# VHH binders against Protein Syd (syd): the designs that were tried, part 8

Target 1, 183 residues: Protein Syd (syd), of Idiomarina loihiensis (q5qw09)
Amino acid sequence: MKTLEESIDALMTRYKENVPVRYTEYVEEWNSPIYGTVIDENTVEWTPCRQPEALNFDDLESALEMSFHQSIKTLFGRWYAGDLALDYQGHTISLLQTQSAEDGERLLENITGHILMKRRLKQPETVFIGLGSEDDGLLVTIDNQSGAVGLEWVGKEQHDVLSDSLAAWLDNCQPQVETDKNS

## First folded at step 4 (VHH)

Design G12 (from A8 with R99S F101Y S102R; framework vhh_8pnl_2)
Fold by ESMFold2-Fast, scan of step 4:
Structure G12 (fold): chain B 183 residues (1-183), chain A 123 residues (1-123)
Amino acid sequence: as target 1 above (183 residues)
Amino acid sequence: QGQLVESGGGLVQPGGSLRLSCADAGFTFSKYAMAWYRQAPGKERELVARISSGGSTNYADFVKGRFTISRDNAKSTLYLQMNSLKPEDTAMYYCAVSSYYRGYTSPDAFDVWGQGTRVTVSA
């Protein structure tokens, strides 16, 4: 059966093949290995690159007294890339990626705020992995206990479960052909 | 759960300065991003400045060059140095654990908030 690593790699390959010119936010100070041709002060062409050292969740797990689902750590520890614009069953999703080690640290800070919010609201802990591109505040999240992929609004519980596993969900996602267009 | 406690607000004349502090009262923020938000009468809360655990800073356009955010992790304290204050800076100022989603910001929905400290800039 296909591993999560294989599903992530297959999606990245499909993305490169279907989206030959890719644009992302340019942050010069990150000195990201994915950066190609700079278009303007805020926009750069990019090509994905494997993380030489996977993003480390150990300190955050200790600080929050929790263990993150392995699928979350595998997703965010594998590639440096721009966010992937995907289509899943009529949903337009931006699958979050990190561009550099520094961007990875920013992601961990964002995850911290999200977990603290879920705890304050007494909701099951989830971790966001994507944004609904057409709907402000719609998140694609992983349930930390089960690994289920679902949709939730910021501050609300998952209202729709899309897949029991991240690998299966990624295998059913398709790249958006025109990712250089702002939506 | 932890609590953030703000202090340092007060009444000041236009052009004056104030230094706000935010202390950890049970929340260990040395490993987290921190932010200052404000809410003026009749307005929603807005982000003023953010500082990462590593010290990288971001400022709202309306305070750039006038305000400086900093942190002292040994003292578990966040600061906001406010210079060249304007009447438009009058607000309650709040300390929060900053959470920032790409393409989405909603501090009222996901941040850990303090109780606030009042800043009044008036002649």
Scores: ipSAE 0.017, ipTM 0.253, lowest interface PAE 5.9, mean pLDDT 82

Design G13 (from A8 with S56R R99S S102R; framework vhh_8pnl_2)
Fold by ESMFold2-Fast, scan of step 4:
Structure G13 (fold): chain B 183 residues (1-183), chain A 123 residues (1-123)
Amino acid sequence: as target 1 above (183 residues)
Amino acid sequence: QGQLVESGGGLVQPGGSLRLSCADAGFTFSKYAMAWYRQAPGKERELVARISSGGRTNYADFVKGRFTISRDNAKSTLYLQMNSLKPEDTAMYYCAVSSYFRGYTSPDAFDVWGQGTRVTVSA
């Protein structure tokens, strides 16, 4: 059984191997370390790199009076990368990544709103880590208490548990390769 | 963090057009995703359109093909071009800094709201 760090690194390696040219949104002022060849005003090629200092959740944990599950911190603290287009058992998932320290702060702001929504609705706290490609309302989330990976709709509780752990779920994800969607 | 200031609202006849503007007054506009929301009389606030820092757009179904969101980062200004206006578009329109992250805006994840600009579509 791999550590979560090993599972994350293995997925990133598989992604680079299977998706040799990777594109993401270009925002010049972010000065992102992942940026390679600029294609146009909105598009840039990217290569992942390790975060010199892991994204820090301490201030957010204090503000929300909570502790985030370690798997969430490990996932978002390890790599700067573009979002990963993955296939999980026939479902297309975009696994979210941060591209810079500034982008990490934007992620923490969105996580804040998500937690506040869960509290307002009196639902178990979860943190989103990915999106279903077909609908912005479908989230891949981690249950903050258990670390279980599941699917939930915005404003609803997890309706499907995909894996008991993030590491096991990532090990079963494959990079999405361009193909005929109707094949 | 600054204040967002909306302008461009008014009274128009059905089928008319308006261009709303939202000016940043004191924060780094280009780093944030931005959104237009509206609140019609007696209804909840709803998302109209979103634009990422890099210009990717998303629209509510009820405005697709009629409204266009755009931004000018050099002028720190967000726009909403509204065409073919209908009575049901009558609302107070708000500019918000959206914590939109890649494709998801958490419902409670708004940092800065403007005071709004009123749009009335009536004969």
Scores: ipSAE 0.313, ipTM 0.707, lowest interface PAE 2.0, mean pLDDT 86

Design G14 (from A8 with S56K R99S S102R; framework vhh_8pnl_2)
Fold by ESMFold2-Fast, scan of step 4:
Structure G14 (fold): chain B 183 residues (1-183), chain A 123 residues (1-123)
Amino acid sequence: as target 1 above (183 residues)
Amino acid sequence: QGQLVESGGGLVQPGGSLRLSCADAGFTFSKYAMAWYRQAPGKERELVARISSGGKTNYADFVKGRFTISRDNAKSTLYLQMNSLKPEDTAMYYCAVSSYFRGYTSPDAFDVWGQGTRVTVSA
């Protein structure tokens, strides 16, 4: 049975194999270890690398008086990478990744706002891990209590549960291949 | 401790123009996405325009083609150029650090907000 770490690593390997030239937003100030060939002032080729120090959720957990589900911490603490364009059962999903420690801090700031919104609305706390590319405001989220992966609209509760675990969901995602020279 | 300070609001006739400015002295301006929000009397705050740290812009449908958001990182200043103003644009305008990650702006994002600058388009 695969661990979550194994599922994340397998997906990253599949992504590199199926998307050999990968582009992301270039932010020179971040000095990101993933940056390869700079294409222009806003675009750079990238290759994933392991985070030498995992993104730390401790300060945010203290500030929000909560504990994040371990799957969230494992997902966002393992790799620096560009966002992964994935296909899940015919739907295009952008699986969020961080490119640097500074980018990770931005992610934590946005997670804070998301949690505060869920609390204001008296809804179960979730954390977004992806965006639906086809529909404005559609999020892929993890329920913080159960670890279930689901779909929710901004401001609404999860309306569809895709998997009871992040590892199982990732194992069923495929890299989105826009152009294949040999097909 | 540091805060955002808006300026440039005022009274203008329909069809007129205003340029709003937001000066920041409290954080590393160039690292953050910035936004303009507005709140008309009796309404909730709504996003007007957003600009990423890299300069990518997003606009609400009701201002597209009329408003332009821009930033000057050397001056730590955010701008909103407002053209072809309508009575419906009358509101208090707020500068905010936008908690934005990859296309998702959290509605209750970490709020560093200015005090606002009033825009009145006379009818």
Scores: ipSAE 0.369, ipTM 0.758, lowest interface PAE 1.7, mean pLDDT 86

Design G15 (from A8 with S53R R99S S102R; framework vhh_8pnl_2)
Fold by ESMFold2-Fast, scan of step 4:
Structure G15 (fold): chain B 183 residues (1-183), chain A 123 residues (1-123)
Amino acid sequence: as target 1 above (183 residues)
Amino acid sequence: QGQLVESGGGLVQPGGSLRLSCADAGFTFSKYAMAWYRQAPGKERELVARISRGGSTNYADFVKGRFTISRDNAKSTLYLQMNSLKPEDTAMYYCAVSSYFRGYTSPDAFDVWGQGTRVTVSA
């Protein structure tokens, strides 16, 4: 049994080993420590690095009068990285990451809207951690009460529970090795 | 967290063009993705186009190839170039902060919406 931190670190290690050249959105203003060779105005090569100070959820928790599940805080507070393209049981999933403290602020604002939507619809609160790359509007989410990882469509409840813990789910994800790409 | 002000709407004939502008009066424009929404009479608001901080764009299927979203961060201004306008494009057009992260726009995250600018496509 691994801790969540160990599972996250192991996944990041597997990702670096299997995807030796990694690309992500380039935002020059962020001066992100992950940035390597700039390819064009929108694309940069990257390497992951540990967040010197974990993304802080305290202000958002106060504003929303809630507590986020610890797995969500651990996932988004550990690494600066580009999003990870993963394969999980035949699904292509983009596991979301932040590239900088400013990118983390963008994530928290987007989470705010998601929580407010769940409340308006009287659904259990979830937090998205990934996107289904093949289906617009398909989210990988964590149930805030239980920590269960599941699939949900924007505006709907989780329809499939993939794992009862984030650590176990991450241990079953593999980096997507891109073999088919245009020249 | 200031005011968004849209302009550039008007009456235009089918096939015509308009350029909408959205100016920020004190909001932290350069830090956020921005979007154009529209609301036709008797319908709910729908996303037309969005643009990330870095300039990456996304369009609703019904405007692809006809509309172009762009931004000027130095001027804190968002634009929507509308070409080949159709009667179906008749609506109030709003700019908004897009609570966008990596392709997901949260529906209820908008605290700041503009007042709108009216576009009418009719003979």
Scores: ipSAE 0.249, ipTM 0.656, lowest interface PAE 2.5, mean pLDDT 85

Design G16 (from A8 with R99S S102R Y104F; framework vhh_8pnl_2)
Fold by ESMFold2-Fast, scan of step 4:
Structure G16 (fold): chain B 183 residues (1-183), chain A 123 residues (1-123)
Amino acid sequence: as target 1 above (183 residues)
Amino acid sequence: QGQLVESGGGLVQPGGSLRLSCADAGFTFSKYAMAWYRQAPGKERELVARISSGGSTNYADFVKGRFTISRDNAKSTLYLQMNSLKPEDTAMYYCAVSSYFRGFTSPDAFDVWGQGTRVTVSA
């Protein structure tokens, strides 16, 4: 079993190796360190880079009167990157990433809305980390109490547990690669 | 912690048209999915139309072909063009931003930031 940091770094390395040209949404005002060649007004090539200062959850934890599971903070505090298109056991997943400090602040606002929704519905608190690309409203989430990775629909409790840890789940994810038409 | 402000509602006769606007009053949601919801008197809130950050649209069956959702990211404004209005369209209309990075059509995925704008379709 790898540490979470090792699993995140290994996945990012696999992603760079298997997806040599990576594209993401271009937001010029973010002046993101990941931005390379601008393709058009909405599209830019990117390369991942370490966050010089990890995304800070302290103010949000105070405001929500909670503590986020460490795996959530480690995932979103380690790299600036575009979202990662992954295959997990035949399912297409978009693993969310932040591109800049400003994008990180927007992520924290979105997490706030999700937590408040879970509280209103009297459901266990989870945090989304990815989106199912095949089904609208399908989330990959981390249970905040246990750290378990699972699937849930927006507004519903986790209905499937994929792994008891984020590190183990990431180790089983592969970059989504273009079909090789020469074989 | 800005606010979304809805406008453009009013009284209109059946078959008429209205254009609703939702302005970002100091907080920019232009990179998130946005939606229009409505709540008719005595009914639950329902999704009318959704638009992604990239401009992809989705409509409830009861408005397809009559309503058009659009956005102007430079002005941080969301629009709903309502044509061929029916008495059944009478409702409070609310704009909402997705609580998720990429957004969803589920009502629980969106936060309502404004007080709404009233649309009444009556003779």
Scores: ipSAE 0.033, ipTM 0.375, lowest interface PAE 5.0, mean pLDDT 83

Design G17 (from A8 with R99S S102R Y104W; framework vhh_8pnl_2)
Fold by ESMFold2-Fast, scan of step 4:
Structure G17 (fold): chain B 183 residues (1-183), chain A 123 residues (1-123)
Amino acid sequence: as target 1 above (183 residues)
Amino acid sequence: QGQLVESGGGLVQPGGSLRLSCADAGFTFSKYAMAWYRQAPGKERELVARISSGGSTNYADFVKGRFTISRDNAKSTLYLQMNSLKPEDTAMYYCAVSSYFRGWTSPDAFDVWGQGTRVTVSA
């Protein structure tokens, strides 16, 4: 069985192979390490690269008096990349990625808000890792206690468990190719 | 994280126009995606328009062709130009900030919210 790191790396390799030219929004001021050829004022080609220093969750764990599931830290600490458009069992999912250290800090701010919302609602703590492209407010999340990957609506508990582990779920995701409208 | 201050609301007749502004008061405006939300009396908040840090825009179907979102990073100000106003546009309008990599900004998510500016469309 693969490690989570191996599953993440395999997905990134499959993504590069199936989506050989990748575009994301260009923000010149960000000077992102993933930026390649600038196409126009708003569009840039990107290539993933390893984070030289993994996104650090220590301060946030201390502030929230919790520990994040290791799979969450491994996912968001490994690559700088554009968001990955994936197909999972006929559903279109955008798997969130960070593009720079500053982008990672914005992710941590958003995770903070999500955790505080879950606590206020007295729901199990989860962390979003992706967005459902077909339905507004549908999230792909990891249950912080179990590491289970599932679907939840913003403000609601996880209603569908897709996999017991992030590694297994990623191994079953396929990159979305422009010409494939049925997968 | 700072405060956002909305302004420009008012009372207008149907078919009129207003320009809303949202001014930054404490964060790096140019690095964030921004949004306008609204909430009518007795209804939930709904997303009206979103603009990325680079200027890409998305609109709710009910305002497409009538509203234009824009930003001036040098002035740290977000705008919403509202044309052909309808009674259904009557609401409190709120400025929100979201992270660039988010593909959405749900009303139930934690974002920076301003105090709002009221828009009333009636004869």
Scores: ipSAE 0.049, ipTM 0.402, lowest interface PAE 6.3, mean pLDDT 83

Design G18 (from A8 with V97A R99S S102R; framework vhh_8pnl_2)
Fold by ESMFold2-Fast, scan of step 4:
Structure G18 (fold): chain B 183 residues (1-183), chain A 123 residues (1-123)
Amino acid sequence: as target 1 above (183 residues)
Amino acid sequence: QGQLVESGGGLVQPGGSLRLSCADAGFTFSKYAMAWYRQAPGKERELVARISSGGSTNYADFVKGRFTISRDNAKSTLYLQMNSLKPEDTAMYYCAASSYFRGYTSPDAFDVWGQGTRVTVSA
């Protein structure tokens, strides 16, 4: 029974402990504080760091005439990090993270389109927080009204509820141990 | 934040050709899926063509075989080659950028719009 912040921080700690060398997409233009050793044009070693100012949802909330569930804002406003490769009950999930303020803006742009799609289809509003690695177009989402974590296909309603809350779901996720990259 | 600048519109006769360009001024162009939309007088804005960050293309049925969307990431420029133009193609044409985030591009993402360029097919 942790706060969401405690659950996020505990997961990041477990991730660092189980994945001591971490790689992510390299975008030189972002000048991200998480970037360490550059491996190639597309790959960089990273270390997580706290966002000095949390990703701001105010303008997007105003534009969409809505309020995002607090769990979504807390998740995306806490850390700069590479995406986390997680195991949840035998399924591989990539938990999305932002690497910089600019990367955060790109996330908000994509969230905007996702919300507009849900509204056009007259479906409950959700926000994607992760990608299923097994099937193209499978999303891990948070139901904006309830905060429930679930699975949905792009363009479809949430079809499976994994947890009543993000905190509880994160507490049950484990870092996926990766095969170390050679040099 | 960047800005999109559209060019290449004009007046052409039926059967003619035009090439539209959309130049990016300040964001990381290669990370975005890009699209051309159009709005004809008295009609709603509609998707003409879309190109992913990786180069995969989709076309509206009414332009298939006549229009070609392409991108040059080194020049941060999006193109629309329009051949065999018809009076029904008369519209304001808009450049749009859809955010690409870690392998998911929302179908309705349209964050950056250009000013538009007018295409008239007549006379």
Scores: ipSAE 0.316, ipTM 0.693, lowest interface PAE 2.0, mean pLDDT 86

Design G19 (from A8 with R99S S102R V112Y; framework vhh_8pnl_2)
Fold by ESMFold2-Fast, scan of step 4:
Structure G19 (fold): chain B 183 residues (1-183), chain A 123 residues (1-123)
Amino acid sequence: as target 1 above (183 residues)
Amino acid sequence: QGQLVESGGGLVQPGGSLRLSCADAGFTFSKYAMAWYRQAPGKERELVARISSGGSTNYADFVKGRFTISRDNAKSTLYLQMNSLKPEDTAMYYCAVSSYFRGYTSPDAFDYWGQGTRVTVSA
C-alpha cells in the first residue's frame, strides 16, 4: 500500500521511462522550469520538476466556503509537468498537470467554475483531474467528500466509480506509448 | 477589473480580409488564455479560436487555414486576422478571457466578454 505521494512519484518515473521525449504547450511568459528544447512556437520538450512551493488552495477554499479533499491538493501541489497521456483499462486519459505557478492559478480559476456549476445543478462537488481523450466532455474527477475517482460528463454526476482512492487509481494507470503518431 | 474592447469589424466582399483587435485595460492579460467567439444571425454563439498566454493556438474546423489568432502581451492586445472571408462568416465577433484549462472550459467560470465588433461579408 503506497502513500499518494509515492503513487504520484512512481507514475512520474514510469512516464519518464516509457515516454522519453515528452511534448507540451509552450507558454514562453511562464518561464517554466520544466521547459527544455523548444520545437516550435506552440510546442516544447519537458522534464518534470517538483513544485518548490505547493499550489495553494487556501484562498479558493475561503471564497467557496469549502475544503478540498487532500488528494486533490497533493496531486496538483507536487509536480510541475506536462499533461500525462495514460492508458486506464484500454481508455486513453489525459491526467492534468500544471507547468508553472501561473498555470496553477489558471487551473484554480477553472476549478472555481466547475464547483459553481456543480452547486447550481445541485450535484455533489467534484474536481476534474483528467480528460477522456476519446470522448468530448468526459471528465475524470475526484468526489470531494469521499476521494473516490470516477468518470462524469460535463454537467452530470459521476456515472462510474473507478477507484476508492486516487493512489490506487494512479497505480493502475500506464503511460500511453504511441507508436503510430509520426510527427 | 478591466474592460475588453473589440474593433476592426466592417463590411467586406467575399474573399476579402479584416483584422480584428481586442484591447484590455486592467487585468494581467499575459496570464490568461484568450478566445474569439462569434454569433451569427439566428445562430448560437460559437468558439472561433483560442490562444494560450504563450501563443499555442486552437481553431474551429470552419476557420482553419483562413483565420489566424495572435496576441501581443506587452500591449495587452488580442488579434484575429481573417482571410478569404465568406458570407457565412457574417457575425458579431466577441473577445473573451477564457477560464479554460487544457481542453475543459468550465461553464460557470469567468468568461470575461467584450462588447463585440460586427463583421458583414456580402457582395
Scores: ipSAE 0.339, ipTM 0.754, lowest interface PAE 1.8, mean pLDDT 86

Design G20 (from A8 with R99S S102R S106A; framework vhh_8pnl_2)
Fold by ESMFold2-Fast, scan of step 4:
Structure G20 (fold): chain B 183 residues (1-183), chain A 123 residues (1-123)
Amino acid sequence: as target 1 above (183 residues)
Amino acid sequence: QGQLVESGGGLVQPGGSLRLSCADAGFTFSKYAMAWYRQAPGKERELVARISSGGSTNYADFVKGRFTISRDNAKSTLYLQMNSLKPEDTAMYYCAVSSYFRGYTAPDAFDVWGQGTRVTVSA
């Protein structure tokens, strides 16, 4: 019923409501439109903004001879934002976001390595969208063929399917209450 | 074997120089950050230097001021200029697509790309 765009936007709204002061790494050279008050050389307050031009996957699709699932492109092409610290069923997940066009290119570079690892291991191609904050090497991923959201360990296939769609999974995530030791 | 081929290693005396090359055999090189890694005998693999698609560089502390990473996107080639070489620099050197975002490093580029090139620094 709800489009993925609507689910992403609703989550961003809930995040702003529950986390009124948001911090992220400060990279002065990016001159990101999300940057507000600079706290120190490594930390800045941020506010999300829409990407004027969506992150482009075309060259990477050509290089890898594949098509990315539309949900992946929609997630990473919609907002510039800091990573979102979320609670999902009692576990802390960092939902990855890009802060600038340059940061988006860094994301595409890492996606390339991830896809090549999956191919080397002869596993279904997935794309990471989040990190398990409590467990090293735990990824939240989207199965590129089906769009299913699941958990996988680095180098392993998805071992748990959380949702058949990104939209439904995001609707079940809640913003984490921030402290100075939470993200 | 992978799409990347390293060359330029060899034997050199302390204080000498070597230039390593990494050639891309059909991967879309210009779109990706590239890195040099090394593995010394009895040690784990470590990052030496990284260069973004746009040319920004990052170096491990142990090579700053001595090594320079560069790329030629028209030739699909990555370089590592190594100056003031020390016996501690003795290692197999590997090139790889750099694969890091927000604390996730995609695994083990060594098994995917490059067979490495041997650098030995001794008197």
Scores: ipSAE 0.337, ipTM 0.744, lowest interface PAE 1.5, mean pLDDT 85

Design G21 (from A8 with R99S S102R S106T; framework vhh_8pnl_2)
Fold by ESMFold2-Fast, scan of step 4:
Order: sequence, then C-alpha cells, then structure tokens
Structure G21 (fold): chain B 183 residues (1-183), chain A 123 residues (1-123)
Amino acid sequence: as target 1 above (183 residues)
Amino acid sequence: QGQLVESGGGLVQPGGSLRLSCADAGFTFSKYAMAWYRQAPGKERELVARISSGGSTNYADFVKGRFTISRDNAKSTLYLQMNSLKPEDTAMYYCAVSSYFRGYTTPDAFDVWGQGTRVTVSA
C-alpha cells in the first residue's frame, strides 16, 4: 500500500510524536539544519528536516561498478535526522540517519568499506541501515540484489530475513520511548 | 586510486618481534582513521588494530598488550609494532583506511589495496 517514502515519513512522524526530546552527537563544523539547543560540546537536541538535495550515490555506483537497491538510496536521501532508536520484535535497533551533507559523505565512505569487505569475503553485497544497540557487532542490513531486510553479524552473511521490503519493515518498527540513555 | 604500500613482514620464531609499515602515496592521510587487518590461510580477513585521525586506538582482543598501532602524519605512514608473536599470528597483513559511522567500522574505504606483507611465526 504505502510507498517507501510514505513509510519513512510515517516513521519520522511517529518518532517525533513518541520521543519529544531527541539528542545526537554535536559536530559544530557540520552546521547541520537539524541542530537545536546545544547541551554540551558533544550533545545537541535535534529536529528532522528534509534533505534539500538527496544524497547522491552516482559516483560510488560508478566506482564500485554496481547499482544500489533503490530502497537504500531512498532511505538515505530523504531526511537529515539523528539516529532513530527503535524496537523491532525484541531487537533494540539504532536506525542510521545522516545529519548533514558531510555526514552523508562519511556514510558513503563506510558503505564503500562494507561493500569491499563483503566482496573479499565472497558474500552477497549488503548495506547496513541499523546497528543492534544491545548486541555488539549485530547489523540490520538490506540485501542489495533483493531489497530484503535482515540481520547480519559483522563479517557474516544475513542469518535472518526480517522482511522482503524496507517499507514493510519500517511500518512494523516502534520508537523506543523509555530508555536510560539516548544519544 | 590512492595507494597504500605495506612492508616489514618476515619469518620469526615464537616470541619474536616485527614492525610493519604502511606508506601512503597520495591522499590526505592525516584526515582518515587507519587500520591493520590480517588474513590467515583458509580464514576470513579480520581487523587487528585501528587508529583514529586524532590518535585514539582500538585493538582486537587477541592482540591486546602485544601489538601497538601508531601513525606519523608528517610522513604519511602507519605502523604496527608486533611483540610476543605467536604461531596463530601467521597471516598476510594489510593496511586500509578505516571508516567509522555510528559505532560500525569497516577496514576498507578505498578500492585499492596493497599486496600486503606476509608474517610467518614458526619454529
């Protein structure tokens, strides 16, 4: 039913509704449009905003001789935001977001390293979109060929498929509303 | 098309020491986190040690207390001092730009890799 864009926007709305005070890493040099009240040298309150120009994957696709699944480009090209602390079926997940164009460049560099690692290990190419907050080394990833969302340990193949599509998976995620730490 | 060139490997007996070097030939070395990783025969590649642009270090548990990663930004060179070497340290050692995003690090952010430098620990 929903487009992926609609599912992303609905999640962001639910997140704002359920997490009224949101904190993220403060990097003054980025001059991020999401930054609100600065708490200290490392912490700032944030509010999401649309990317005026979507994060561009063209150069990276050319360099890696590949095409990224459209869901990956849509997810990382839509919002500037702090990472979203979510719950999915007992997993506490930090869903990755970019805060600025510079942060987007860091994400593309990290995706490059991840793809090259997967190729050297002779594993299917995936792109990480989230981190397990409680399980060291656990990633939420998208299979680049199929678009399937799954769980994967760093350096290993997806061992569990959570959803055939990013949109459906996001629709089933819930904001974390009661944690002793927020970052 | 950046270039990283590893050197310093060799054959040593258990308990011996080696110092590996990784020379950068073209990018702004001082702005990037750097890492050493290794690949033993028949095994996957694994991270050994990482150093941030500011000098903060992280080590794999299996090398803590034995290996020291360091960098010389003026010389665009990364080092790995390996002490108390064990047979299980036998591997091809590679250097790479390490990228960090929200608690996930990857050892390789560039499409180019050196040939590595071979370390053999055997009696």
Scores: ipSAE 0.218, ipTM 0.636, lowest interface PAE 2.6, mean pLDDT 84

Design G22 (from A8 with R99S S102R D108E; framework vhh_8pnl_2)
Fold by ESMFold2-Fast, scan of step 4:
Structure G22 (fold): chain B 183 residues (1-183), chain A 123 residues (1-123)
Amino acid sequence: as target 1 above (183 residues)
Amino acid sequence: QGQLVESGGGLVQPGGSLRLSCADAGFTFSKYAMAWYRQAPGKERELVARISSGGSTNYADFVKGRFTISRDNAKSTLYLQMNSLKPEDTAMYYCAVSSYFRGYTSPEAFDVWGQGTRVTVSA
């Protein structure tokens, strides 16, 4: 049986193999460990690397009086990477990743706002892990109680469940290889 | 936590232009998305324009083609260039920093707001 860690690692390996030159936003101040060749003021090549210390959710869990599903912590605590452009059943999804410890703190701040919105709306708590590239405001989320991966619109409940587990969902995602390439 | 100070508002005739500035005094400006909001008399605050840490911009439909948001990370300053001003643009204009991750700004993710700068477009 494949663990979630193994599924994440396998996806990262498939991504490197299918997308040999990877680009992300370049912010010089961040001194991200993933940064390689700088292309211009806003663009840099990147290579993933393991987080030497996993992103810590403890303070946020205490502040929100909750526990995050382990799959969320594992996903965001394992790699520094650019966002992964994935294909899932013919749909393009951007799987979010963090590029540095500082970027991880930005993620936790935005997760806080998302959880507070879900609470105000009396909806089950979810955490966004990806964005639908085709539709503005479409989120790929994990239900915090069950670990189910699904689709939801900003401000709405999950309307479609894609998989009962993050590991199974990631195993069915493929790297998005653009048909139009520079060379 | 950081403080935001807006400036550049004033009284202009319809069709005129103004450039608003928002100075940041105390947090890492370059890592955050920034936004301009406005509140007209008797109305709720509404988003005017947003700019990501990397410079990607989004505009409300009612200002597209007339307003331009920009940032200078070296000066920790956010700008809003307002052209072809209309009486309907009369409002207090606020800058805000948001807890933004990539393309998603959570509705409750706004951490810091400025005091505002008043724009009046005389009929």
Scores: ipSAE 0.326, ipTM 0.723, lowest interface PAE 1.8, mean pLDDT 86

